# Designs tried in a protein design chat: VHH binders against Phytanoyl-CoA dioxygenase domain-containing protein 1 (PHYHD1). Part 7

Target 1, 291 residues: Phytanoyl-CoA dioxygenase domain-containing protein 1 (PHYHD1), of Bos taurus (Bovine) (q0iib1)
Amino acid sequence: MACLSPSQLQKFQEDGFLVLEGFLSADECEAMQRRIDEIVAKMDVPLHCRTEFSTQEEEQLRAQGSTDYFLSSGDKIRFFFEKGVFDKQGNFLVPPEKSINKIGHALHALDPIFRCVTHSHKVQALARSLGLQMPVVVQSMYIFKQPHFGGEVAPHQDASFLYTEPLGRVLGLWIALEDAMLENGCLWFIPGSHTGGVSRRMVRTPAGSVPGTSFLGSEPIRDNSLFVPTPVLRGALVLIHGEVVHKSEQNLSDRSRQAYTFHLMEAAGTIWSPDNWLQPTPELPFPPLYT

## First folded at step 1 (VHH)

Design e5 (framework vhh_7zox_3)
Fold by ESMFold2-Fast, scan of step 1:
Structure e5 (fold): chain B 291 residues (1-291), chain A 121 residues (1-121)
Amino acid sequence: as target 1 above (291 residues)
Amino acid sequence: DVQLVESGGGLVQPGGSLRLSCVASGFTFSTYWMGWVRQAPGKGLEWVSDINSGGSTGYADSVKGRFAISRDNAKNTLYLQMNRLKPEDTAVYYCAKEIYRYGSDTYFDYAGQGTQVTVSS
């Protein structure tokens, strides 16, 4: 009663992504949004931890000190801000609650509301229907995509950042907590683009280096006409193959485009790259999805 | 502007047949999974059938062997041939874009206004 149909499985295999409308109820979405509001209301971020999260690779790699804040966030709940929200001294130019780009990367493990949603019976049933044997949760984030400040996310493959051997072992689950439409920056996919492997990897640089990460290889230039917009209603879940090429446009609207996303890895027969920025820690090894 | 316009409903006796049509506009019809969902009086939405871009079909157990879904990509039209109709098939039938089935629930991107099918003496 909570499994993908054969036609849905075929569509996911062919396209590399799949939309499941109505995956979360309105009450479930509201509970998550209310919880995030509580987390934000208690936010206290010291000046040295005020890091701007840019969609531009070069800008993301430049932040000394703030790079350490990012690199050590895998077992924490940390705040990352939109570009242009701080003055030269690090003071907010916009109210703090309207300045947040995302919160990451261990909501699934450290917050009871997000843990409950991530390990829900319907998420587990979905993973089982996809044939996952020993899935683990590797990361999670809450994305605000603020009006006017929510910039583009450039074309990419998740497997470039969450690299495994063999490829094909990472699955993204992206849940709309607000309607995600063209005007507020919905997802765009290149259907069938997941079959060519990856040509770029984000790797951790040697300890003490600045920046803390670098790219090996390069993202190929792709014809923009290949992208298909994927507007979804609040509560929809979008399955994202680790190698499918996707992007999002700038939020040009007066409304945010809030989403909760997390990544699963099939742990059976998989090597998580030691070069990935995100690593399990003794305090938080990647939790098994199945309970 | 996505539009789905259903037609072909009506009153028919048990054992009879009807063919529903859905004319689509405002999107690249041939690329999308399409389907039919229905809502019987006083009941929730029930998935009936779907067809992918390549022509592969799925059917609810309640209609399998009696209904046939098809598409004409040149005409941007979706069809549902309904045979051996039963009183329990009485419902408003909706054409749906990007239809998905998850367990007993049906999810879709967009639905048309519907066409009424009544099966009675």
Scores: ipSAE 0.000, ipTM 0.117, lowest interface PAE 18.0, mean pLDDT 84

Design e6 (framework vhh_7zox_3)
Fold by ESMFold2-Fast, scan of step 1:
Structure e6 (fold): chain B 291 residues (1-291), chain A 121 residues (1-121)
Amino acid sequence: as target 1 above (291 residues)
Amino acid sequence: DVQLVESGGGLVQPGGSLRLSCVASGFTFSSYYMGWVRQAPGKGLEWVSDIYSGGSTGYADSVKGRFAISRDNAKNTLYLQMNRLKPEDTAVYYCARSLWGDYRPYSFDYAGQGTQVTVSS
């Protein structure tokens, strides 16, 4: 892959997202999927740490924000499950490999395969073509979006969860490891929605509070006709401006919609919000992207 | 079973070149991050270089610009081209497969038996 063309750069600036088909080869996608299969095969999550991921806003706030398992996952590789996959005793109702919602949030740093993809020359070239001077990697996750179980992701802006001062410093890279189509829950964007700042923020609550996070502000009700579906083929990279409004619908198909996503922050002249759920640790400060 | 078999070491004069090879078997070579680590006499293990299936590479500062790592996935073979060798490069060189979930770039499992590289006049 070369640098972005002037027309691609302009389209990203105007729309807030950009599709790059064929960013990863089939072999590169298979290597990542095979590696995740190995990670899942070695999965040993104690009963009391089995966290169900819910796509509903109130349930997301409880399930994702309220547990120490989630809040301390920024420098670890941890497993989060689809809703409805456990019985009342915490036993799997479906095979474990079909029950995982996502794995996060330090794959880019802790796993050699994902570290290598994240710091690849083509990712670095892409970041340079966008003018990033001191990009750091803040988080990564492998998203399964399981057949039948993969819930919707409500309209949101990434910068609401990964807040910086000034705004405009966070960039999402979302790589399809399987074809992402209307039927299995592809991404939908509102083009040009990245120009108005953020409408809400997810912040940590005071120590000892339940849940561990809360929202300041609210996600506005938006006309569904403004959303444009963004189906992509396996190996495509979708570049996501931190403030572009996007969503995905429920996966009602018999196919998963696996994707690897990670976020960059321009560190030069940027303040990472101290009330973000995700914080760098002494053991894992945000690693520089450029090597 | 997993096997890594190194070859290509030997005695070479300062400023000379050597090419190391490592033939892998017993696993899907193309799916793994592979690397070279070395151990100089009386020293601990030092990471030298690593390479992902897609070609992205890393190098220790001591060898940058002199060494080049490469792989041939069809032949399950890892290579290290060593140029402008120095006496300080004298070590046993080990081919290794990466460890899951480790912070260190030179943390590997299934290291081979090693190949001796001696740089002297």
Scores: ipSAE 0.000, ipTM 0.105, lowest interface PAE 21.1, mean pLDDT 82

Design e7 (framework vhh_7zox_3)
Fold by ESMFold2-Fast, scan of step 1:
Structure e7 (fold): chain B 291 residues (1-291), chain A 121 residues (1-121)
Amino acid sequence: as target 1 above (291 residues)
Amino acid sequence: DVQLVESGGGLVQPGGSLRLSCVASGFTFSRYAMGWVRQAPGKGLEWVSDITSGGSTGYADSVKGRFAISRDNAKNTLYLQMNRLKPEDTAVYYCAADYWYESSGYTLDYAGQGTQVTVSS
């Protein structure tokens, strides 16, 4: 018997997402959380991450710095902050470690704990069960979704940002490191929404432009009643089809909703769009998942 | 010690029903996927059904629509409701803590002694 049952594979194909509870043990979750605490303790907060501006010229310089920092993060471990965590003077309203939105985008390659989890035998077995022949890891993120500050993520399809030809080549793996519930901003999906392709793409703008990316096309406005909340327990893995519509609401609770997520691409017969913000570099080509 | 204790098997006529139970102890039941596997006379192990800690279910094609898996995390108990039983469902049924969400395949690491189901006239 394969790792995923035939009926689980059918459910994933039908819905565009699949919940696998108990994918990581408590000890595995704790090791990842402990490691991220160490990374955060050594964090150097760039000036462009702050929202305080004294002039329009200063605002433009900070926007450019933020743009460059994001666009060049694909082979780095970099820090992105929640909205509203700075006062008008640019000082933190809560400690810096409780102000981080996410850390990205090469944890899977640059950190031994995250590399070990990403390339674990159970992740490889899962990818093989899904029929992936030459999967590569394209990006990873540690998402904090901080208490009170954790912002909403608008409805989207991952394939709009991680575009391939043909479509259907990108898979998200989202692992809960804390219980993800309604009150702290769990994932919401539109089941079966992955069958219509994508109606927009995020592309790089010409070099030196701000904001550095732009959308071609538009995201359709979808009825909120179509979304199904997907609460999961710590250690659960959620498989996310590249074209399934999903979102998360703001975290208004006293608990964070920490998750580790990474994306696989089937490299066999696939063209990674040169217009994607994320590109492999000579220093870090997309690593093969299978070892 | 990890223990799984299956019960509810027996002799039943074709078209009949049985409900299997599995009481788990010695591990944090609520954290793990649980499953049922069976071994028919002279055959290898066959996966029947599984259920995640949160309640998501999977079924083998041979039993889909006839069997229903469920769990009670507060009681550390796994169930399999078997309806419209067929002679080919005759097997020893094993409860397993399914660490395949933590391993490269279906496992019987915490399988119990099993319970015999015989479907015959």
Scores: ipSAE 0.000, ipTM 0.097, lowest interface PAE 21.6, mean pLDDT 80

Design e8 (framework vhh_7zox_3)
Fold by ESMFold2-Fast, scan of step 1:
Structure e8 (fold): chain B 291 residues (1-291), chain A 123 residues (1-123)
Amino acid sequence: as target 1 above (291 residues)
Amino acid sequence: DVQLVESGGGLVQPGGSLRLSCVASGFTVSSNYMGWVRQAPGKGLEWVSDIYSGGSTGYADSVKGRFAISRDNAKNTLYLQMNRLKPEDTAVYYCARESYRWGSGDYTYFDYAGQGTQVTVSS
């Protein structure tokens, strides 16, 4: 249901995440998947723009945070690739359409199908039920999590990458476009982990420096037994508090785990950190969610 | 001081209708997340419907299509229109002001509730 009940709101506040099964119909999921197939079929990424996406902290700084292609993608639709899909010369070792890690970060603004889903009445109703007064959309991603190549996403808090003052102003919406199960790399959460602030921040380094980002602080080592797997069916929406600790395991299966995710920020009384890798541009200020 | 006073309950036959009212004082209904919850004899509280300050509404699956929540800002009053009532709708109905803090973990399901109004659906 698009509007949250008081008991669902309490569950979200207590755990820091909430699963809403059946949020999108099968037809809605298929429309998004067909649209992404069209985008991929028209993909033309020059050799120098081929960026491998890594989920590991050290590799994130080297692969995704160190290139202009990544750092300037906030107002674009750009392609990021799984690790190990290129040879030393940058040629594909796997068909290009099976090599993509994600497409980001302005699908919500630049593509009419993804814009319509992101600004749908049920998404707006969900945001209103959570008490968001002036939500803006800060980014979006289509995540493939390719069979065999889909890398793990290490434990993290979204607010480390999308930092605000005060904390508690960022909300992730993660929609399963395929069943997300243990075998193909579903989400795992530490319930209640959102109440302690952030352990680290990813910040931009001075212009011309490499890598283009660095971390202040460090991700603490956490007991794996604290993580709860969150398998969901196609069409489910998972609400993700900006400070809840979550991860996903590597996809070692023969099935992808496609998802559409986007982030909202409550703009009322909030300062978006100027140190964040992602910044609004004159061409694309963060669009208001409510229409 | 904050007060919520419910009225409009009563005895009605299956298939009948009732309109519940909740008069608020000490705060503005249109500026708050407001809802209706009910408690059937021997059962716990069940959420029925709510309305966010911006006007978005939600309904429990058990009442969807039969109940309608609304407000009158000039009268500072919340309403619940109940149609096609069933024996299962028999309960004490409470008007509640709900509060939650974005990102704080200080969620309060409802910070104020009225005394309730009894609805009995029987033949």
Scores: ipSAE 0.000, ipTM 0.138, lowest interface PAE 13.7, mean pLDDT 82

Design e9 (framework vhh_7zox_3)
Fold by ESMFold2-Fast, scan of step 1:
Structure e9 (fold): chain B 291 residues (1-291), chain A 126 residues (1-126)
Amino acid sequence: as target 1 above (291 residues)
Amino acid sequence: DVQLVESGGGLVQPGGSLRLSCVASGFTFSSYAMGWVRQAPGKGLEWVSDIYSGGSTGYADSVKGRFAISRDNAKNTLYLQMNRLKPEDTAVYYCAKPLYSEYRWDSLSYGAFDIAGQGTQVTVSS
């Protein structure tokens, strides 16, 4: 179903997230997974570009925000690795194809398969049914959440990292390419948590500084009982309001939890913060979603 | 106090044309996306078309190439030009505005439509 019913729109506005089961067919999921396997098979990341991803906030700033490889990835297809997969010399301790945390952040623009899915008629119809006037695609990533290595993602709001004025201009689309269940680290949301604005922002530090990003403000400690798990089947799309508080738990299973996610921004009447780590470039300004 | 007043419906033969109008009041019309939704006898609401404040338009697959939405911000009026009408287009047509834009100036709510008017009946029959 590409267009939302009034009751689905109401639920999204009340909860800050919405599950659409069966958004992609099994064949569509297979095509994306096959394409990512091809990209991984041709992966050639020089030693100095091997960056680890950590689920810890301080380690995230160090691993992802502290290097030019991360900060300049907005118009590239780049590889980020799970923590603990390299020895002291930078050699893989785990097969390379099982060591990748995510691939980002311009799959939607640079890869034909991911571009077609991102700009598909059903994605455009969904965006139109949500009332987006001039949506642009700001980033995309393929998340592996590897068995045993896929750590938790702490509670956060996407708008803290993709900040706009006014708030409420960013929409996440998260598509399960494998069943996402409690055991392999499904999403968890605090329903209705999107109504209080943001408590922190991740901002770039001055050029040449280490680390390359820092936080203004702090993420509040929230009662874990407020979170509700959101298990979904392969092919489901989860709409994520930019300000809804969400997390994922570590992957304790022997299976990955692969997902393709991308973010839209309503460009009409919106200021994309110049302090955001992610910036459009002359080579790749944020592409309009509508074709 | 939002008011939407639809007009222009009627009985037409298949292949005919009608132009619907919606006069809006009680909000800043030019700042909102506006749309048309319809309800056929015994069916639920179906989105037909929308037009953003900047003029960009969207259409349901069932009406693409036959219907044209437009707006006149100086007159607070929304239009739907319906051409090559089919019996399947028989419905009450409602002018719709976003449900939540007035509470949050947030484009995410533009597609969540509220029906404030009585609608206008379109009947396409031989």
Scores: ipSAE 0.000, ipTM 0.126, lowest interface PAE 17.1, mean pLDDT 81

Design f1 (framework vhh_7ubx_2)
Fold by ESMFold2-Fast, scan of step 1:
Structure f1 (fold): chain B 291 residues (1-291), chain A 119 residues (1-119)
Amino acid sequence: as target 1 above (291 residues)
Amino acid sequence: QVQLVESGGGLVQPGGSLRLSCAASGFTFSSYAMTWVRQAPGKGPEWIATIYSGGSTMRDDSTKGRFTISRDNAKNTLYLQMTSLKPEDTALYYCARDYWRGSDYFDYRGPGTQVTVSS
């Protein structure tokens, strides 16, 4: 199942994305959802990481804390929230478990359930079928896309945030843990958009400055009619080329659109940019995918 | 249209040297990063070195002291200079442009040149 056919490989190379329905069983999806519920039940997020604007000084201090919390999350399991879920004092306006945007960025390394899925034989077989020699796992996220609160994700390329030289060395694996449909904010792609390089990069700013990141260049405005919706069923895996332009619309439904996503980098012949917000640490170098 | 052709392989004694060449055609060679990869019998592909369009190189730690990658953009040719060859260097050596995506279905890689190191 995990091994790509020649026609699937051709489609991925032509379009920059590929849907593999039925990649995870319903039982596998449920195990990951149960595990994330356990993680959320024990969630503790410091007040200074809950950003609601009250005063200029307080907002600057909160922005610094949130910037540090984000920038140091590469070897941690940390919580990021939907917009509009805190009051002016940082108290939850809705239950915490319905306020989370995503959990990131080291689930693949720090949680046994997510580590097992990420390093599963079928993921390794998929990577081998794509010709990856020395793939490493660079990051992972659990994305909730909450009912009504789950906002749109603007058009982007993953390689803008996970920059390598040469380009074309990062691969996203996005797994639907719930049906991802038009109504709850499925993925949309511009087929063939991966052949033109990147238009912008997110880079770290000098230590201690706010914000902790800045963009070089800009995301071009594209004709919305170029985007193709990609609805998938629970358990589907979507392969995402690092340079393919993609987005997601607002979740208009009363159901979440939960997904587990992680990124691989082909380490052979690749320079990971030192300007990337995400860096390997001595405590957690990027783990090899192949075991 | 895109074509890569390796040459320079052969039988060599341990401690010997070989220079492999890769002749490229059908694309603007100077604009692309180029890579050397080898595959020993019964093993998967092993990356050796990449040289970028600007001339910077990335090399595998196990071979970087003995192998040097270089390019001549005027001749559309990629080189691998190999010294102090060992029996474990025996493999089919490929040059590639898109090797990480490359199965034999969609490789921008050549047919390879055989290097055999034995006494």
Scores: ipSAE 0.000, ipTM 0.132, lowest interface PAE 17.0, mean pLDDT 82

Design f10 (framework vhh_7ubx_2)
Fold by ESMFold2-Fast, scan of step 1:
Structure f10 (fold): chain B 291 residues (1-291), chain A 119 residues (1-119)
Amino acid sequence: as target 1 above (291 residues)
Amino acid sequence: QVQLVESGGGLVQPGGSLRLSCAASGFTFSSYDMTWVRQAPGKGPEWIATIYSGGSTMRDDSTKGRFTISRDNAKNTLYLQMTSLKPEDTALYYCARYVEYRSGWSDYRGPGTQVTVSS
């Protein structure tokens, strides 16, 4: 059980991220990967719902805002594809299981295996050791980062997309289901970058606008030398402060970099922005983490 | 001024018991989460247990069968009951006021009370 020591808590506060190796066993990782394989094998996404997902800002705005399929995915399990995997007719150029960018955004609530991992005693213990009083789960994703197709994720702060008042109320948990190394696109962080607030926000645009989301403000250009690579072994959990600047490089290898990630929000004394693309629904209010 | 003062440490034989106390002043004790931390000679700090303002507790798996954390809000006092003590429990034990994770794991810490487990 990954109970944080005071020195680990202090390191998380100092850096804005923290690596916990061996958080999940190999058997736990394998169970999640087998479950995703089952979900993918049963995938039947209609042609008009096939959306390509991009990590680049302008392409991300177009891809994320281009369909109701994305905007209404917060209480669903839906499939988003890497760029360049479809021909002009919408047929797969590579096998479907090698074409998926991510599955999102309610795995934590709708799938038994992912619900069990997300609400596990060790996750709850971790949240309690960080001082979270009323954490809720706001979203989850299974990220494939496919061989050769897995695009870069540009420098960003999660709080720009999951905005709250006050800031500092969102926490990312990112679990490696395969070794995440330099070659297959591990995470990179700017240590200590979480103390300056956010300079941009992704907000919903008025109904009927294209795209369905836009950015207010801009992400500052940062010196690339400030980024520190964070390679981790299968089963590691990386805690990600909502305001820490992080990125990942393109996957140029012949191996995927599969990860399960979800976000917690401290609900006590927090206002979830009504402008966020992701909203709780009557069918799925943000579930409390503590059970 | 925030002040935390630990007491109750000392020399005990293996298998013995100790009750540590932490007297808090200078803040509304009942409104804060409180934690116990120890530091063994030559090692970094190790978290033992947290008790939240609402009364729920989180304990380290390696000690949770032998240590219990509790609080008395009327007396502004935090407690750690330790049983079946082992030589590896030898450490400086200190209490801390727990603050939300953005502000760090604690904003104030006591000077500590030494626990030595030896035959």
Scores: ipSAE 0.000, ipTM 0.103, lowest interface PAE 21.4, mean pLDDT 82

Design f2 (framework vhh_7ubx_2)
Fold by ESMFold2-Fast, scan of step 1:
Parts: C-alpha cells; sequence; structure tokens
Structure f2 (fold): chain B 291 residues (1-291), chain A 120 residues (1-120)
C-alpha cells in the first residue's frame, strides 16, 4: 500500500514526481478538514499580522517574506491571506474564512490530527521505501486555494526555498483533501526537470532590510508547453522531488482546492542552510519522522 | 466553566492494563473533539490519540494496538484503554478539549492529569 513498487520508484526517479491515488481514506480527509474548520473558527489575527499572501515571486518577497509574522512562523500555526481580500485599512472584503490562502508552518507538530497524519505508519513506510535513513519534518501547510481568489503559484523548485548541502535531500508530500482538477488549479510538472540543480535561492536579508528575504540568482524562463497537468482525486498523495519544476494555475472556479502539504529532509549527511528563511528553533527542532 | 477531571491512573506492573477516564463538564461534550496527551518527567507533551465528535479516532503509530480511545456522550466521559503497558509508558496523562494554535502551549484546556506508573 504505502510501500512503492519497483516500477513506481523508477517512475519517481525518472519524472521527479509520483501520484499515489487513495493514499488517505475519506475519513482521514474529513478529520483533517473538520480540524481546520475548528482552527479557522477560532482565528483571531490582529490587524498588523494580516499578511496578504501572493503567489507571484515578486509579491511573495514583498508581502510574505518581509514580515516578522511570516519569518517567525516556522514553529507556529499562522494565517496567510489571498491577494485582494483586504481594503486599504485592513478590513476584510469577503468573509474571513473565505479569505485564507494557507495556514502554516508547524501543523505537523502543534496539531494532534495533523501530527497523526504526518507521522502515520503509511507515511513512514513510504519514506522508508524511498530510502530515507533519518528523515525530519521541516514544515507543513494547509492550502485553501479559494474559489475565484486562489492565486497562481509561479514555476519553482522547492529546494530553492529549502536549500541543503548537498542538493537532493528534500521531499515534498502534497495530499489532496478535495479533488484537484484543471478547473480549480491542480499541480503542473515538468517531468525530468529535477536533474539540473537549482539556479536561484531565497535567503534571509539582514534585520532592518525590506523585504526580509530576497532571491540570489534567477529562475530560468521555461516554455509553458513543457508542463504536464496532474489532476488527482481527494485522498491522493503527490510525491514532489525537491528539484522538480512545478506550478499551479489560478483558481477561477467556484470550488476550493484544499490540500495538506509537508516537507521532509534527509538529515543524515545533510547541512540545512543557515540562510533559509525557515529555521529550527530550540522550542521546535525539526522532529524525526520515524518513531 | 470548562472542567476536565482525569482518573484511573496508578501503579501497574509491565504487561498490565489500565482504563483512564476523563469526566467533562461546563460545555456540550458531544460537540467537541477530545484528545489524550501524556507528559513524562523532563519531557514535552506527547500526543496519544484523538476522537472526533462523531466517534472517528486517530492514534499515534507508536501506541497502536495497545491503546484505544473511546467516548460516552451520554456520560460526558472520555476513555483511554491501555494494554501491554511498558515502563516507558510512565507519565502524567491528560485529556484535552481543544488545542489553541500559534502558541507554545497549544492546549485550549486540559485537565490536571492522572499519573500512570509502570514498574515492578
Amino acid sequence: as target 1 above (291 residues)
Amino acid sequence: QVQLVESGGGLVQPGGSLRLSCAASGFTFSSYWMTWVRQAPGKGPEWIATISSGGSTMRDDSTKGRFTISRDNAKNTLYLQMTSLKPEDTALYYCAKEYRYGSGDYFDYRGPGTQVTVSS
């Protein structure tokens, strides 16, 4: 079930991503969605912490990376909002619960439902099937991709944001909590794009700089025809190689595209870059995946 | 006023069994998710199991097959059935109503706990 067949392992190695349909049961998906509804119902975000989330690279640096709220969220559960949901005074233009872009970045550690799913036997078995020796969980996000407001995510590689020495040590797990189709903004990948390393990195800037993060290097311009859409059903898990190029298009539909995603790092023989925006803290060192 | 009172802990030999209870009052018990958490001396809290308002359960993989969470909504009571107890299960066991997010102590409310000691 969660153990990869030799053909699945080969496909992941060749393409840089792999779809596992039916990874979570309907009950597991419902439990996560009910828990997120509870978290959202208790949401009380002060005005100065209302960070408008943009999926564009330049807007991400300006709106997300520049705030202390974002930069210190690695050991917290915090709310980030879709573009265009606030007026100039910071008042909601749509209901708050329909304005959230994502919740991040320590759901895997701080919430028992998300901890249970993240450290489940089937996730551990999957990681072992991929040959991970000492995997740790570095971050997690619940992504809403709201109807009409869910912005596009520009082409990128996860390893540009979660940089390690050597490369090849980061793995994304992206789980659909609703059907993710062309209409509501499914994932798109460039198969085989994971073999060329990274050409840019997002790094922290010195205190007092605006924004709080910046890119070193640049993302290559790529032809959109190289991307392959990856629609999946509710409960599917998509394995994402840290260096595979992927994107998602804007959600212009009447349906959200909710997903739970988290990242693993192979800790054995790996240096987590001190320049990464995300750092472990004394309160929350990166938890080992294996129990 | 929310109150949670754990009971059923005690001294037990390795391989033994205990049933912990959590008596809830001051809120509509049947409408809330409930969780069991334990904390050993000098360690942080460790999540054990959660049960939804509808009765669906999630358990930590390390205790699967040994611990079972259940609830009785008519009695406003949460249970943890523990079997094949090991010395490393020695801890203070808490029930929790809701988790607060975004803080280091993320429990919305938890009880005072019941002590479980596993030794010969």
Scores: ipSAE 0.000, ipTM 0.134, lowest interface PAE 19.5, mean pLDDT 82

Design f3 (framework vhh_7ubx_2)
Fold by ESMFold2-Fast, scan of step 1:
Structure f3 (fold): chain B 291 residues (1-291), chain A 120 residues (1-120)
Amino acid sequence: as target 1 above (291 residues)
Amino acid sequence: QVQLVESGGGLVQPGGSLRLSCAASGFTFSDYAMTWVRQAPGKGPEWIATIYSGGSTMRDDSTKGRFTISRDNAKNTLYLQMTSLKPEDTALYYCARTWYRSGEYSFDYRGPGTQVTVSS
């Protein structure tokens, strides 16, 4: 169900994340997967724009933040690749469709299927249940988490990358389009970790600098025993508080772990940081969620 | 050249503790999941625990209260802390570089093992 019960609201407030099984039907998941297959089949990425998507923090900063292709992707549909899938000349070492790490960051606005899902009545009802007054959609990604190539995503808080004043204004919605299990790289959370603010921020570096982003502060080393694995079935939606600490491990399996994720920001009384890599453009201001 | 070398085994009395180490070389240790497996005389291999590259762990329910897997990526070393040891824990313990294929764990490389003997 899209509307949260009082007990579900309480659990989200206490833990910082919440699993809603069966949020999308199998048919809805399949429609999104078919649409992505069409987008990938028509993929045309110039050689100089082939950005290697790294799963390590330092490598992510260099690979994703250092190119104009990434920094200007907020109002586009662009392709980012797993590490180790290109030779020195930028030629694919594996089939292109098995090489993609993610597609981002404006699927919610530019693709009819993804726009429909993002602005669905059940997503809007969910946002209203959480008390959002003027939510806007700030970004979206289709994440492949490829077999064997899908590397780990280190512990982090989404608000470190999507920073607002005040904090507490960003919400992640993560939808499993395939079963997400321990072996193929499900999410792991530290329950209750959302109450301490953020330990670091990713900010843009001055125009023309490389890399294009840098971190202020540092991610603390946390006890791994505090993380709880969150396996979910295809069609599940995971609500992710902007400050909850979470991660995903590498995909050990021969199956992908495809997911569609997007972020909402409460626009009422909120300042979107001008230092964030992602900025609204005149062509695409952050679209209101409510229709 | 990929190499895994276990150490820290030995004879211990019931209720005792041991810390096993596995020194890895010849690959980027921090990029791989690692597993501890044991094999007792006359038995098949028994999976104990896997630790992912990022430090999350999966543990067998029968031993997870007594055994802790950990890693030190700066030292390229995998550890198994064993407490409250029982005679049935007597086995050859080895570490392995880990994948999941066709519904089961698979190992690219395995160490020669270190013997743990728990005397009754």
Scores: ipSAE 0.271, ipTM 0.667, lowest interface PAE 3.9, mean pLDDT 87

